# Ledger of designs, part 21: VHH binders against UV-B-induced protein At3g17800, chloroplastic

Target 1, 346 residues: UV-B-induced protein At3g17800, chloroplastic, of Arabidopsis thaliana (Mouse-ear cress) (q9lvj0)
Amino acid sequence: ASSASNDASSGSSPKPIAPLQLQSPAGQFLSQILVSHPHLVPAAVEQQLEQLQTDRDSQGQNKDSASVPGTDIVLYRRIAELKENERRRTLEEILYALVVQKFMEANVSLVPSVSPSSDPSGRVDTWPTKVEKLERLHSPEMYEMIHNHLALILGSRMGDLNSVAQISKLRVGQVYAASVMYGYFLKRVDQRFQLEKTMKILPGGSDESKTSVEQAEGTATYQAAVSSHPEVGAFAGGVSAKGFGSEIKPSRLRSYVMSFDAETLQRYATIRSREAVGIIEKHTEALFGKPEIVITPEGTVDSSKDEQIKISFGGMKRLVLEAVTFGSFLWDVESHVDARYHFVLN
Short names: E, the ipSAE of ESMFold2; O, the ipSAE of OpenDDE; V2, 0.75 times the mean of E and O plus 0.25 times the DockQ between their complexes.

## First folded at step 8 (VHH; framework vhh_7d4b_2)

Design f2 (from e3 with Y100H; at its last look DockQ between E and O 0.71; V2 from the best seeds 0.64)
Fold by ESMFold2, look of step 8:
Structure f2 (fold): chain B 346 residues (1-346), chain A 121 residues (1-121)
Amino acid sequence: as target 1 above (346 residues)
Amino acid sequence: QVQLVESGGGVVQPGRSLRLSCAASGFEFSEYTMGWYRQAPGKQRELVASISYSGGRTNYADSVKGRFTISRDNSKNTMYLQMNSLKPEDTAVYYCATVHRSPYLKTFDYWGQGTQVTVSS
């Protein structure tokens, strides 16, 4: 994969619109439409979902009438496994294409794969550090919580975005994935909050087990239930997430979340579908690579390499805001598609 | 729906060899870091060996280094543990398990039912 091939061929592709390349026939088709005719993406998606529904309906009919010799049962089982894998991949790529469409509609370019750059500083963040468009894509209440999340990651460097840090690429990817999951959670709770606010039925104390201790437990449960790593606080000069508690600004959405019992909070902190989890995995791997990991007998994660990268705090802020926005869009897209083609299980 | 089925356990004399197999189904086996664990009577379950999703990296407990070899065949959804130079202290129930799906996301760990290995004399 060094550039040892001759450059006589004219075959360099345009810069991709997203770091993850879609592999299924449906995904490749949607990728083309995203570039050439983005206004047709919703219709193309509906067509693909109708085909998935038709395929699922025909598979139910075949199982009802199937009879085969015993030696051929393995073949039918293998065929069913193959079709389920194809369905899952197709559905994942439909969801991803819809998330990418939402970024394109917002005029926000996704960050490309994180790789060594030729920048003299050695930084990997070649993307713009101005983030006002991303910040405005969220309700005011949701953005207050996003701002608190950024404060935990960036710490005292929140106002010094030109500074550069050296950090493990794996750890940046973990922060990115945790931020995607956080954005998914935030959109889910914000959507409920906004509905209840417009209906004027926000809770005043309806839970039977609500206490001041439970509110403290709710904060700990909330942070334990969503993906967050000690490295989040370490990026900003070694300050732990616990050390930033006093700098977290109050918000009405935070108060709403703190009113949940532990069971409700756990349910809302869970990514609902295997397909959404797969998207988060594949998108994050497309950005940061897929290092081979093992667990040591001591229980620690060990990877094939621990790449150190240089990234500005402004570059990190942009990356985290994209991650949260990606998760927020993923929640909306998952819900939209599930209403048309049911695939989400509790 | 997820199944991990161990096989190859048994009773064997000290110094001999066994080969354990773990057949996996119901999940994307080739995306998981896998491990072999063991639990001797009255002791906590301990990691014996782990293997990365492609098989390119391995780790071993000090007590088995040089004697045990973990491997996998992703085309058959199967993980193996070659256990050479067995000692009585290797007597335990051996479990296969998933340990990670992704370097970036924590996932639920799946476990097999275990297979007994007994090294006597």
Scores: ipSAE 0.531, ipTM 0.800, lowest interface PAE 1.1, mean pLDDT 79
Fold by OpenDDE, look of step 9:
Structure f2 (fold): chain B 346 residues (1-346), chain A 121 residues (1-121)
Amino acid sequence: as target 1 above (346 residues)
Amino acid sequence: QVQLVESGGGVVQPGRSLRLSCAASGFEFSEYTMGWYRQAPGKQRELVASISYSGGRTNYADSVKGRFTISRDNSKNTMYLQMNSLKPEDTAVYYCATVHRSPYLKTFDYWGQGTQVTVSS
């Protein structure tokens, strides 16, 4: 009697394509399609958006039914609110699925949720640190800005990618989220820049003249838009903004951004939709968790109970580049979806 | 529509207690770190206390530590501030506010209209 050793092939549960698990019916459907038939995601999204539109239209028609007794009005309002929240959630997840699809098309795997490593070193960055694919996804001008952003985050450690730092998981998450927002901003600006460049509307495109652009104090405002999270500077070991000024390479896109008035800059620095903000938050939470936070009297997050993680500077670079790319893609998909469903509040 | 409605304010003598309530609607209350702020006449608005989204963590200004207790009931979408041993210095308009939905991004701050607390002999 030959005991057939049933080698129960430990079916390695397929690694999730993305850290955020979609929960809505539409999101679950799209998640399945992302895995099985990623090329069908655009068509599936169109169908889901049509359904959302139909749902929204149907709810609008029911608001005009003036004849609902007062007690029923409260219930109807509550139901309407719940339906609206459901549609919002669905829309968020549609946006997320489209962002994930863009990463898949680029053949870039998203970083998995950060978990305690079984590695004796305690390092959490088990993901590949190769970033060339991410870098190629951006225009040269945008990449220059991204490089400067990396320099601000990594500081002098940009050349030492194998070194490991012990840092707050919360802080890493904050840097990630901020970098997503920055990517969103940069994509928006870059699109306009590229358009104007193509139209030859950009002032001074011809003369490579070495005009010593005096370091105008305008670095403060751009830093303020990015530094609305003071915590991004804290990663670089308190290096005074004065010290980083020398290594920031002048970029055409930077000069273009500096030409913006304060209102335009603020507009471009603002995420347009609540859904996009929700995706940034949920994705970051899926990566880093949702710790219990409280605020100090000074208005900062109390970091006294922060989890410390060990991460290489290469790992951090990968996270930041992914985040910026995520933000860039989020802008694109938001615009794409808005053209079809009109959810962005102007 | 997002609403925060404070209640429970009033005029009390020193050493007495008040309990403030903040009723929240129009957003996912249980997802937000919340806080109580106060603004005294001629002073800047200051944080009095904050509470995490689950209620598992709290923080207090030193001036109110040991006297005030922040709590929340997520099932009722309500946050509370128990104020004991009130002092004249506690006289202010007290505001309920959202602080963070996510620990990683500060995006939307909602504020109540405030409730007046007056501590006088």
Scores: ipSAE 0.720, ipTM 0.881, lowest interface PAE 0.5, mean pLDDT 85
ESMFold2 (binder alone), look of step 8: mean pLDDT 86; pTM 0.876
OpenDDE, look of step 8: ipSAE 0.691; ipTM 0.870
ESMFold2, look of step 9: ipSAE 0.517; ipTM 0.791
ESMFold2 (binder alone), look of step 9: mean pLDDT 86; pTM 0.875

Design f3 (from e3 with E28T Y32N K106E; at its last look DockQ between E and O 0.60; V2 from the best seeds 0.00; counts 0 for: SAP .673 > .668)
Fold by OpenDDE, look of step 8:
Structure f3 (fold): chain B 346 residues (1-346), chain A 121 residues (1-121)
Amino acid sequence: as target 1 above (346 residues)
Amino acid sequence: QVQLVESGGGVVQPGRSLRLSCAASGFTFSENTMGWYRQAPGKQRELVASISYSGGRTNYADSVKGRFTISRDNSKNTMYLQMNSLKPEDTAVYYCATVYRSPYLETFDYWGQGTQVTVSS
């Protein structure tokens, strides 16, 4: 009697394509299509947006029916709120699915959720550190800005990508989220820049003349737009803001951004939709978890009990580049969806 | 719309106790860090206590530590502040706040209208 050792092939549950699990009916449907037929996601999204529009229109017609007795007004409002929340969730998940699809088209795998590693080294960055594919997705001008952003985050460690640091998981998540927002901002600015470049209407003319643009003090405003998260600067050890000024290569896009007035800069630095903000939050939480946060009497987040993780600088570079790319794609898909289903209010 | 409604304030003698309540609506209460703030006349608003989304972590100002207890019931969308051994220095308007500091993104602070607490002999 040959005991057939049933090698129960531990069916390695297929690695999820993305860290965030979509839960709405539309999101689940799109998740299936992402796995089986990723090229059909745009068409599927169109169908889901049509359904959302129909649902929104039907709810609008019911509001005009003035004949709801006063006692049912509270219930009606509650139902309306629930439906609106459901539509918002669906829309968030549609946007996420489209971002994921863009990564797939670029043949870039998203970093999985950060979990304690079984690696004896305790390193969490088990993902490939190759970033060339991500770098090529951006315009040369945008990439220069991204490179400067990386230099601010990694500082002197940009040359030592194999070195491992112990860092707060919360802090890494904050850097990731900030980088997403920065990517969103850069894409928005870059699109305008490229358009104006094509139209030959850029301020300062086409003259390739090597004018030594004097190091105007404008480093402060760009740092302010990025430093709206004051905590991103803390990742760069005590490198005096004076020292970073010398290594920032003047980029045409940087000069263009510096030409913006404060209002325009603020507008461009602001995420337009609640749905986009929701996606950034949910995606970041899916990667790094939801920390138990309390506020100190000084009004800061108490980070004293934050989980520490070990990550290489190469791993961090990969996260930041992914984050910036995610933000860039988020701008594109938000604009795409808004053109079909108007949801952006600002 | 996010709404925070404070209740339980009043006038009490020194050494007495009060319990404040904050009823929350218009957002997912169970997912957000909450807090109590107070503002005395002529003073800046200060944090009194904060509680994490699950209730697993709390923090207190040194001035109220050991006397005040912050708690929450996520099933009722309600946060509480038990105030014991009240002192005249605790006289202030107390505000409920959701410190949705997305640990990762923008801090959306929503505030209630506040409830008056007066400690006088």
Scores: ipSAE 0.435, ipTM 0.794, lowest interface PAE 1.1, mean pLDDT 84
Fold by ESMFold2, look of step 8:
Structure f3 (fold): chain B 346 residues (1-346), chain A 121 residues (1-121)
Amino acid sequence: as target 1 above (346 residues)
Amino acid sequence: QVQLVESGGGVVQPGRSLRLSCAASGFTFSENTMGWYRQAPGKQRELVASISYSGGRTNYADSVKGRFTISRDNSKNTMYLQMNSLKPEDTAVYYCATVYRSPYLETFDYWGQGTQVTVSS
């Protein structure tokens, strides 16, 4: 019923919906459905997962055929490995297609491959810097963590979004991939946090439902930030507002994460499946290329031949918000598919 | 199962040459930056040379520059280290390793068991 083609910049043929081109038969099929009949993607994915399950079940039976006389055990093992690799590839591309669909449902276009621009400014960021849709996709607590992440990446230039920097393309890709992994982690912990908050079982958090001076101040900040009424802003923003703007309030999600022991934190920071890791690699390579990497004898990446690009700070902010959102969606998609197909072993 | 198997080590006189090979299996060799490391008795392991996934870039420790050449044949899943003008200081166990699968995911993937190189007399 609804088409994702609203994001076209001109009346000419539309751009590709995602930077990574899917190569498997299932991936190519899903790419076509994403464009032509996006409402059918969930059903098409279920059919592809059913086919994968049937193929895996048949694979289990074929291990018995190695016991027949005259069978080349080495040949059967090689064929089984090829089929397993094809299933892995197919599963990766199904997961990617589902992430792309989540972006389409949010009415957010994925940025295209980062390439030298024909633009006279030399900037690579051809994408819009409007980020309100991306910001609304996350819980308030998760967004606080995302905002802190952006502040660390952009530093003092958070308010100078039109400024342009020349920076290593490799470094931008590394920041992007790290931000995807961070979004995956944040969504994982935020889901646990939101569930426990709803059940009122947070560590030391039973009083979180009561109004406190810190909670009331935080609520007034949200109201003042979204309010356009000057008198309400002035009332909430007396001496406390000016001092308030200079103080960083503790993040409730940060406090929750800090309550984890080191073993729990390490486990939650780990990407659960090799397929999800593969998606992060391939998506990032589709955006930023696959550079020729060597290391120095000191153990660092040799940056002497890094390609430099020009990007605005607003463009960088958009990339990081997309990356975190991609990781968040990847966690959800991985979890949903694992409930159906059971590919995460631990 | 992922394996890296070194070969070509031995005992050799100073000034002579050896060629080490590293046979890789169980992963996509052509997508990985690879490296050779060495560890002398009582010393820490050190990087000798690295080579990009296509072979288009290489890097060398200063102590071996001009004498050693790293190369790879992606069609055979094999990396090589040609060691010329060997010195007693090159005596060590030599290891092949994957260095990075992708520059965006900085993880050492796998190490070989090592091959002994001894330069004496």
Scores: ipSAE 0.510, ipTM 0.808, lowest interface PAE 1.1, mean pLDDT 78
ESMFold2 (binder alone), look of step 8: mean pLDDT 83; pTM 0.843

Design f4 (from e3 with F27R K106S; at its last look DockQ between E and O 0.59; V2 from the best seeds 0.00; counts 0 for: grease 25.2 > 24.2, SAP .682 > .668)
Fold by OpenDDE, look of step 8:
Structure f4 (fold): chain B 346 residues (1-346), chain A 121 residues (1-121)
Amino acid sequence: as target 1 above (346 residues)
Amino acid sequence: QVQLVESGGGVVQPGRSLRLSCAASGREFSEYTMGWYRQAPGKQRELVASISYSGGRTNYADSVKGRFTISRDNSKNTMYLQMNSLKPEDTAVYYCATVYRSPYLSTFDYWGQGTQVTVSS
């Protein structure tokens, strides 16, 4: 009797398409469609948005019923709050599904959750470091800005992508999240820039030749937009702003951004919806986890217990480019959804 | 939006104890790193203590270390500050705050209205 060793083929659970698991009924439904029929996701999203609209409208009609006895007002408010939170969660997950779909359409696989590697080297960056597909998704002007952003993050190591560094996992996550926000900002600015370029109404006219714009002052404003997160500046070791000046290429889009007044710049640098902020947080937490954070009396994050990871500079470049692209797509899908289901608070 | 309401403040003699409570509205309380701040007359607001979202980590200002204890009950959406061996220098308005929902993004901080603590002989 030959004991057929049932090699229980450890059915390698299909690698998730994205690190964040969607939990709402709509999110679960969309996750299934992303796997089986990704081209149907837009149509499925339309249906889910119609349902959200119907739910919102029905709740509005119940508010006008003046006859709720005073004792039930608290309960009704609580129920209304719960329903609103559910709608918000659903909307967040719809936005995420659409971002994931855009990556799929671009044939770019999202980086999986960062976990301790079984690799003897201890490297966590097991993902492909090829970034050409990500680079091609952006306008030339936007890519120049992204390149400058990478130069600020990676510094002199941009030429040595195979080198490995030991870095705080929390810090990597902060750089990722900041890069998402930066991608969101750049996409918003780039859309306006491209429109004005097409209309030939750009400030300073078409003369390609004379923008000898003195290199010096532009570094401060870019740092200000990125420095709204004080901790991103810490990733760029104390490299004097003077040292980065040589590698930052002047870009037309940079000059355009510098033409903005402070109010306009702040507006463009702000994420419009709570749902978009929630997606950035949840996605980043899905990638890097949620560490226990406390604040020092000086008002900084206590990093004394941060987990250290080993990552190549190529791996880091891939993360940053993914993050910027994620932010760019998030702007697009937020705008798309807002046109159908008004949720952005102007 | 998270609403924070402080309670437990008052007037006490030196060496006595007080327990402050901060009640939070909403389901997101357990996601936030929280903190107690204080502001004395004519001084800047300062962090007194912070606590991680799970309560697994805490940090204290040196001026209150060993005397104050920060804690939280996520099931009750409440944070506490046990203040022992109170000193006149502890006289301030104490504020409850959400510090971070995510460690990766500076999110909206919410503040309570504050509660007055007065330590006088």
Scores: ipSAE 0.699, ipTM 0.874, lowest interface PAE 0.5, mean pLDDT 85
Fold by ESMFold2, look of step 8:
Structure f4 (fold): chain B 346 residues (1-346), chain A 121 residues (1-121)
Amino acid sequence: as target 1 above (346 residues)
Amino acid sequence: QVQLVESGGGVVQPGRSLRLSCAASGREFSEYTMGWYRQAPGKQRELVASISYSGGRTNYADSVKGRFTISRDNSKNTMYLQMNSLKPEDTAVYYCATVYRSPYLSTFDYWGQGTQVTVSS
């Protein structure tokens, strides 16, 4: 309609749609479409996936039909390996673009690269503190688990979101990545839980289930998946009775997770594809950088020279909720694309 | 994948020096934080020193600070451990290993086969 802007070319630097800049031809194309014609993204992705499938099918045929002398065989195989790597890189960027699209459809902007800002306080968190959109994107049962995750990270500061802390940028990135992996795990489990709930095949359902003692092995694995970096909680403050007893409530999804045997729990806690792992790595590095790291003899990352940033607890909450949502979307996107272009279990 | 091969071990008298080398295969060497570990007979393996992917940062166990120096030459895909003022308690099998490529995610640990260092009179 006539409400379109007449000034299409000028202005200050446009806000990037996501912190990770896509570099493949497909990634750059999809990034442009995400901005200019978002309704065309599904069709554009389908075209790119069809091309990837065709390229993979053709490469399989060429490999089988190689009948030339050894020098040509070696060179041809090296070229085929480079093309396979290019297809994997392209697929990774397609998946990332689809995750970004899901955030755009939810009307949630991704946080930009974390760097010193012009803000007088020196805080890095320039993003909104209201998180209702992010919270509504998850089932009630999943949100209970997310709330427990937030309580462990923020501790007693859960209700004191205006407070500002100075914390290692590296440690914030570690919390972010762990939260992405946790969101991926939660979505995977929640989908199974919701299906089984609908079909009335959930474990338990008797009165004695509300008094049952949880299995130690499942609890340990679950706690490891949800609390990979307890230093954030210790930094923000010590533990309190409100932080552990009062804020950690029984949940049906938590009980369902505890019903898994150790092998199933470990499998669900693992990211299925190398492409999904690569996305988490690159997205987190785009947000927080790739620092020079060393390890202490105790086996921890040496934080003595880590870059420090100032961030409010509200800003931290927003980062963690985004990370969990990113992981949840990544599970959905990975599953959707795998149905069209099989790559899981490669 | 990364393959690691240690060399430079041997038998020396207390107070002498050795220099260990860790040769790596492939371009991935310069992407990793690397470490030297050691395991004495009947003891658990321990980290001796680590070095960041560019070589710009290092960390040492207290037992070797001031005596050992970790370094790397990314153009030669090689990491080194210069061991000065050796003591009998430094007797162990020394391993090089990859430690981290990304501090945000789990990494794959690649280990060398080990090289014996024996400090005795």
Scores: ipSAE 0.484, ipTM 0.803, lowest interface PAE 1.3, mean pLDDT 78
ESMFold2 (binder alone), look of step 8: mean pLDDT 80; pTM 0.811

Design f5 (from e1 with G33T; at its last look DockQ between E and O 0.45; V2 from the best seeds 0.51)
Fold by OpenDDE, look of step 8:
Structure f5 (fold): chain B 346 residues (1-346), chain A 121 residues (1-121)
Amino acid sequence: as target 1 above (346 residues)
Amino acid sequence: QVQLVESGGGVVQPGRSLRLSCAASGFEFSEYTMGWYRQAPGKQRELVASISYSGGRTNYADSVKGRFTISRDNSKNTMYLQMNSLKPEDTAVYYCARVYRSPYLSGFDYWGQGTQVTVSS
């Protein structure tokens, strides 16, 4: 009797398509479609948005029924709040699913959750470091800005992508989140820029003349858009933003951004919807975890007790490019969804 | 709507104690790092203490270390500041503040209206 050793093929659980697990009924449904029929995600999203609209409309009609006895008003308000929270969660997950679908369409796999590696080197960046597909997703003008952003983060190490650094996991997550927000900002500005370019209404006319754009003090405005996260500078080894001013390549899009007044710049640098902010938070937490933090007397996050990780500069470049791309897609899908289900307040 | 309501302020003599409370509503309190700020007349607002979302971590300004204790009860959606050995220099408006939910987003996104603490002989 030959004992057939049932080699229990350790069925490698299929690698998740994205680090954030969607929990709402709509989100779970969309997650299944993303795996089985990703091309159907837009149609599925339309149906889910119609359902959300119907639910919202039904709740609005019930508010006008004035005759709820006083004791029932508290309960009614609580139920209404719960339903609103559920709709918000569903909407967040719809946005996330659409962002994931855009990555899939671009044939770019999202980086998995960062976990301690079984690699003897202790490196966490087990993902592919090829970034060419990500770079091609952006306009030339936007890519120049992204390149400058990378230069600020990686500094002199942009040329040595195989070198490994030991860095706070929290700091890496902060850089990632900041890069997502920057990608969101850049996409918004780039869309306007491209439109104005096409209409030939850009400030300074079509003259391709090599006018030496005098290095105007425009370091301040780029720093203002990035300076909303002063912690990005800490990754570059405390190199004063003053020192990087000389290595920033002139960009047409940069000049365009510098033409903005302070109010316009602030408006463009602000995430419009709570749902978009929620997605940035949840996605970043899915990648890097949710450490317990406190604030220092100086007003910064105390990172002194944070987990240290080993990551290559190539791995970091991949994360930053993914993050910027994620932010750019988030702008697009937010705009798409808002046109169908009005939820953006600003 | 997010609300932070401070209470427990008042006028006390030097060396006495006060306990401030911050009642939170309109959000999942247990998910957020919280903090206390104070602003004295003619001075900038300064951090007094912060506490992690679980209460497992705390931080204090050097000026209040050993005298003040920050705590929270997530079941009651309330944060506290126990202030012992009060000094005239502790006279200020004390503000409750919420940090962004994600540790990866820096800063405070909501503030209370504040409660006055006066330490005088």
Scores: ipSAE 0.594, ipTM 0.858, lowest interface PAE 0.7, mean pLDDT 85
Fold by ESMFold2, look of step 8:
Structure f5 (fold): chain B 346 residues (1-346), chain A 121 residues (1-121)
Amino acid sequence: as target 1 above (346 residues)
Amino acid sequence: QVQLVESGGGVVQPGRSLRLSCAASGFEFSEYTMGWYRQAPGKQRELVASISYSGGRTNYADSVKGRFTISRDNSKNTMYLQMNSLKPEDTAVYYCARVYRSPYLSGFDYWGQGTQVTVSS
């Protein structure tokens, strides 16, 4: 066996492009393409999806072998279980490779596995705190929701990004995972919102057929509404640069989300596929580790023995923005793959 | 398909022992934290014990500490609950549960059908 010599060689490799190392044959192949020929990743993914489809179409050809004398029914069931696990892992790793590829297209490097650094401060966040690329990857309406999310996490420290805190690594990982799920949800809702906003404008096309009258009437109505709403003029002067008309304009995405009935909200808040949940789990494990944990009788994770890390609030902001972006990309990637290889049941 | 199948329940006298088993299939058992829950009639479902993915850590409800022992055999894809010194108050349906693989997404995502344990004279 040559496993020892290979391990030594792989240990001198350049830093990986993503924290999660892909294990399946398809994942290892895609990892090589991501490094060597990233422009070929979409074609390589299509090839892998065709293989998955062929394998799925061939399922069940051995039902008769389970009834054949001398065939171990336990062995047959074990083999079927292994095949299903391989399919699921392959699909997870295809999704992950595509998310990584979207980060590469956006020219944004993924944060590496979180560990104590050689930096004299001992901080884990030696990555850049420049987040402008991440912030601009989202619609203005989605960004407003992301900003509120950041404010809840960072609180008053949104303006004190150089401060360093010592905090539970488990807690940071939980915040990261929650932010991934939030980004997934936001992208799903934002896509629906943007589409419906465009469709609402289509009836406003009759606006062009009535331009001389409707525009004059519309501007009078707008001015009357603004003038007759006294609370608008009473708010803080810090918004004067936005113009008086924009001061009445609420966050349309927040209002849109608040209008959902309970069934719709539940559907949108749910990750559609087990495979998408699986890569969230594996990605966060690759970033933050897999500690030995148990559940308390109260139903919480026992964090009494978790690792503490030092991280700046700027580093934390960078992690949260990456997590939201990862979730947003995961929604898009999941949808794209489902169109080619139907695996989402909802 | 993920499956959790409990067995080993039954009717026993107070002070006796019972061993529950949870046979797992359809997922990589050795990657998951697992737990046992119980629900008595008219009561809420409560955690009895949990065990980390490797078996290196365990946790117990106060009501069962010292009497119950959770364990797992990852080579057999099984989890066990050894219940010693059983009391009538232990009468309940016992459920095997799988926790998410990642501690960062805490919660139970699959439940067995349950096995009845009845402790009476």
Scores: ipSAE 0.475, ipTM 0.790, lowest interface PAE 1.3, mean pLDDT 77
ESMFold2 (binder alone), look of step 8: mean pLDDT 85; pTM 0.854

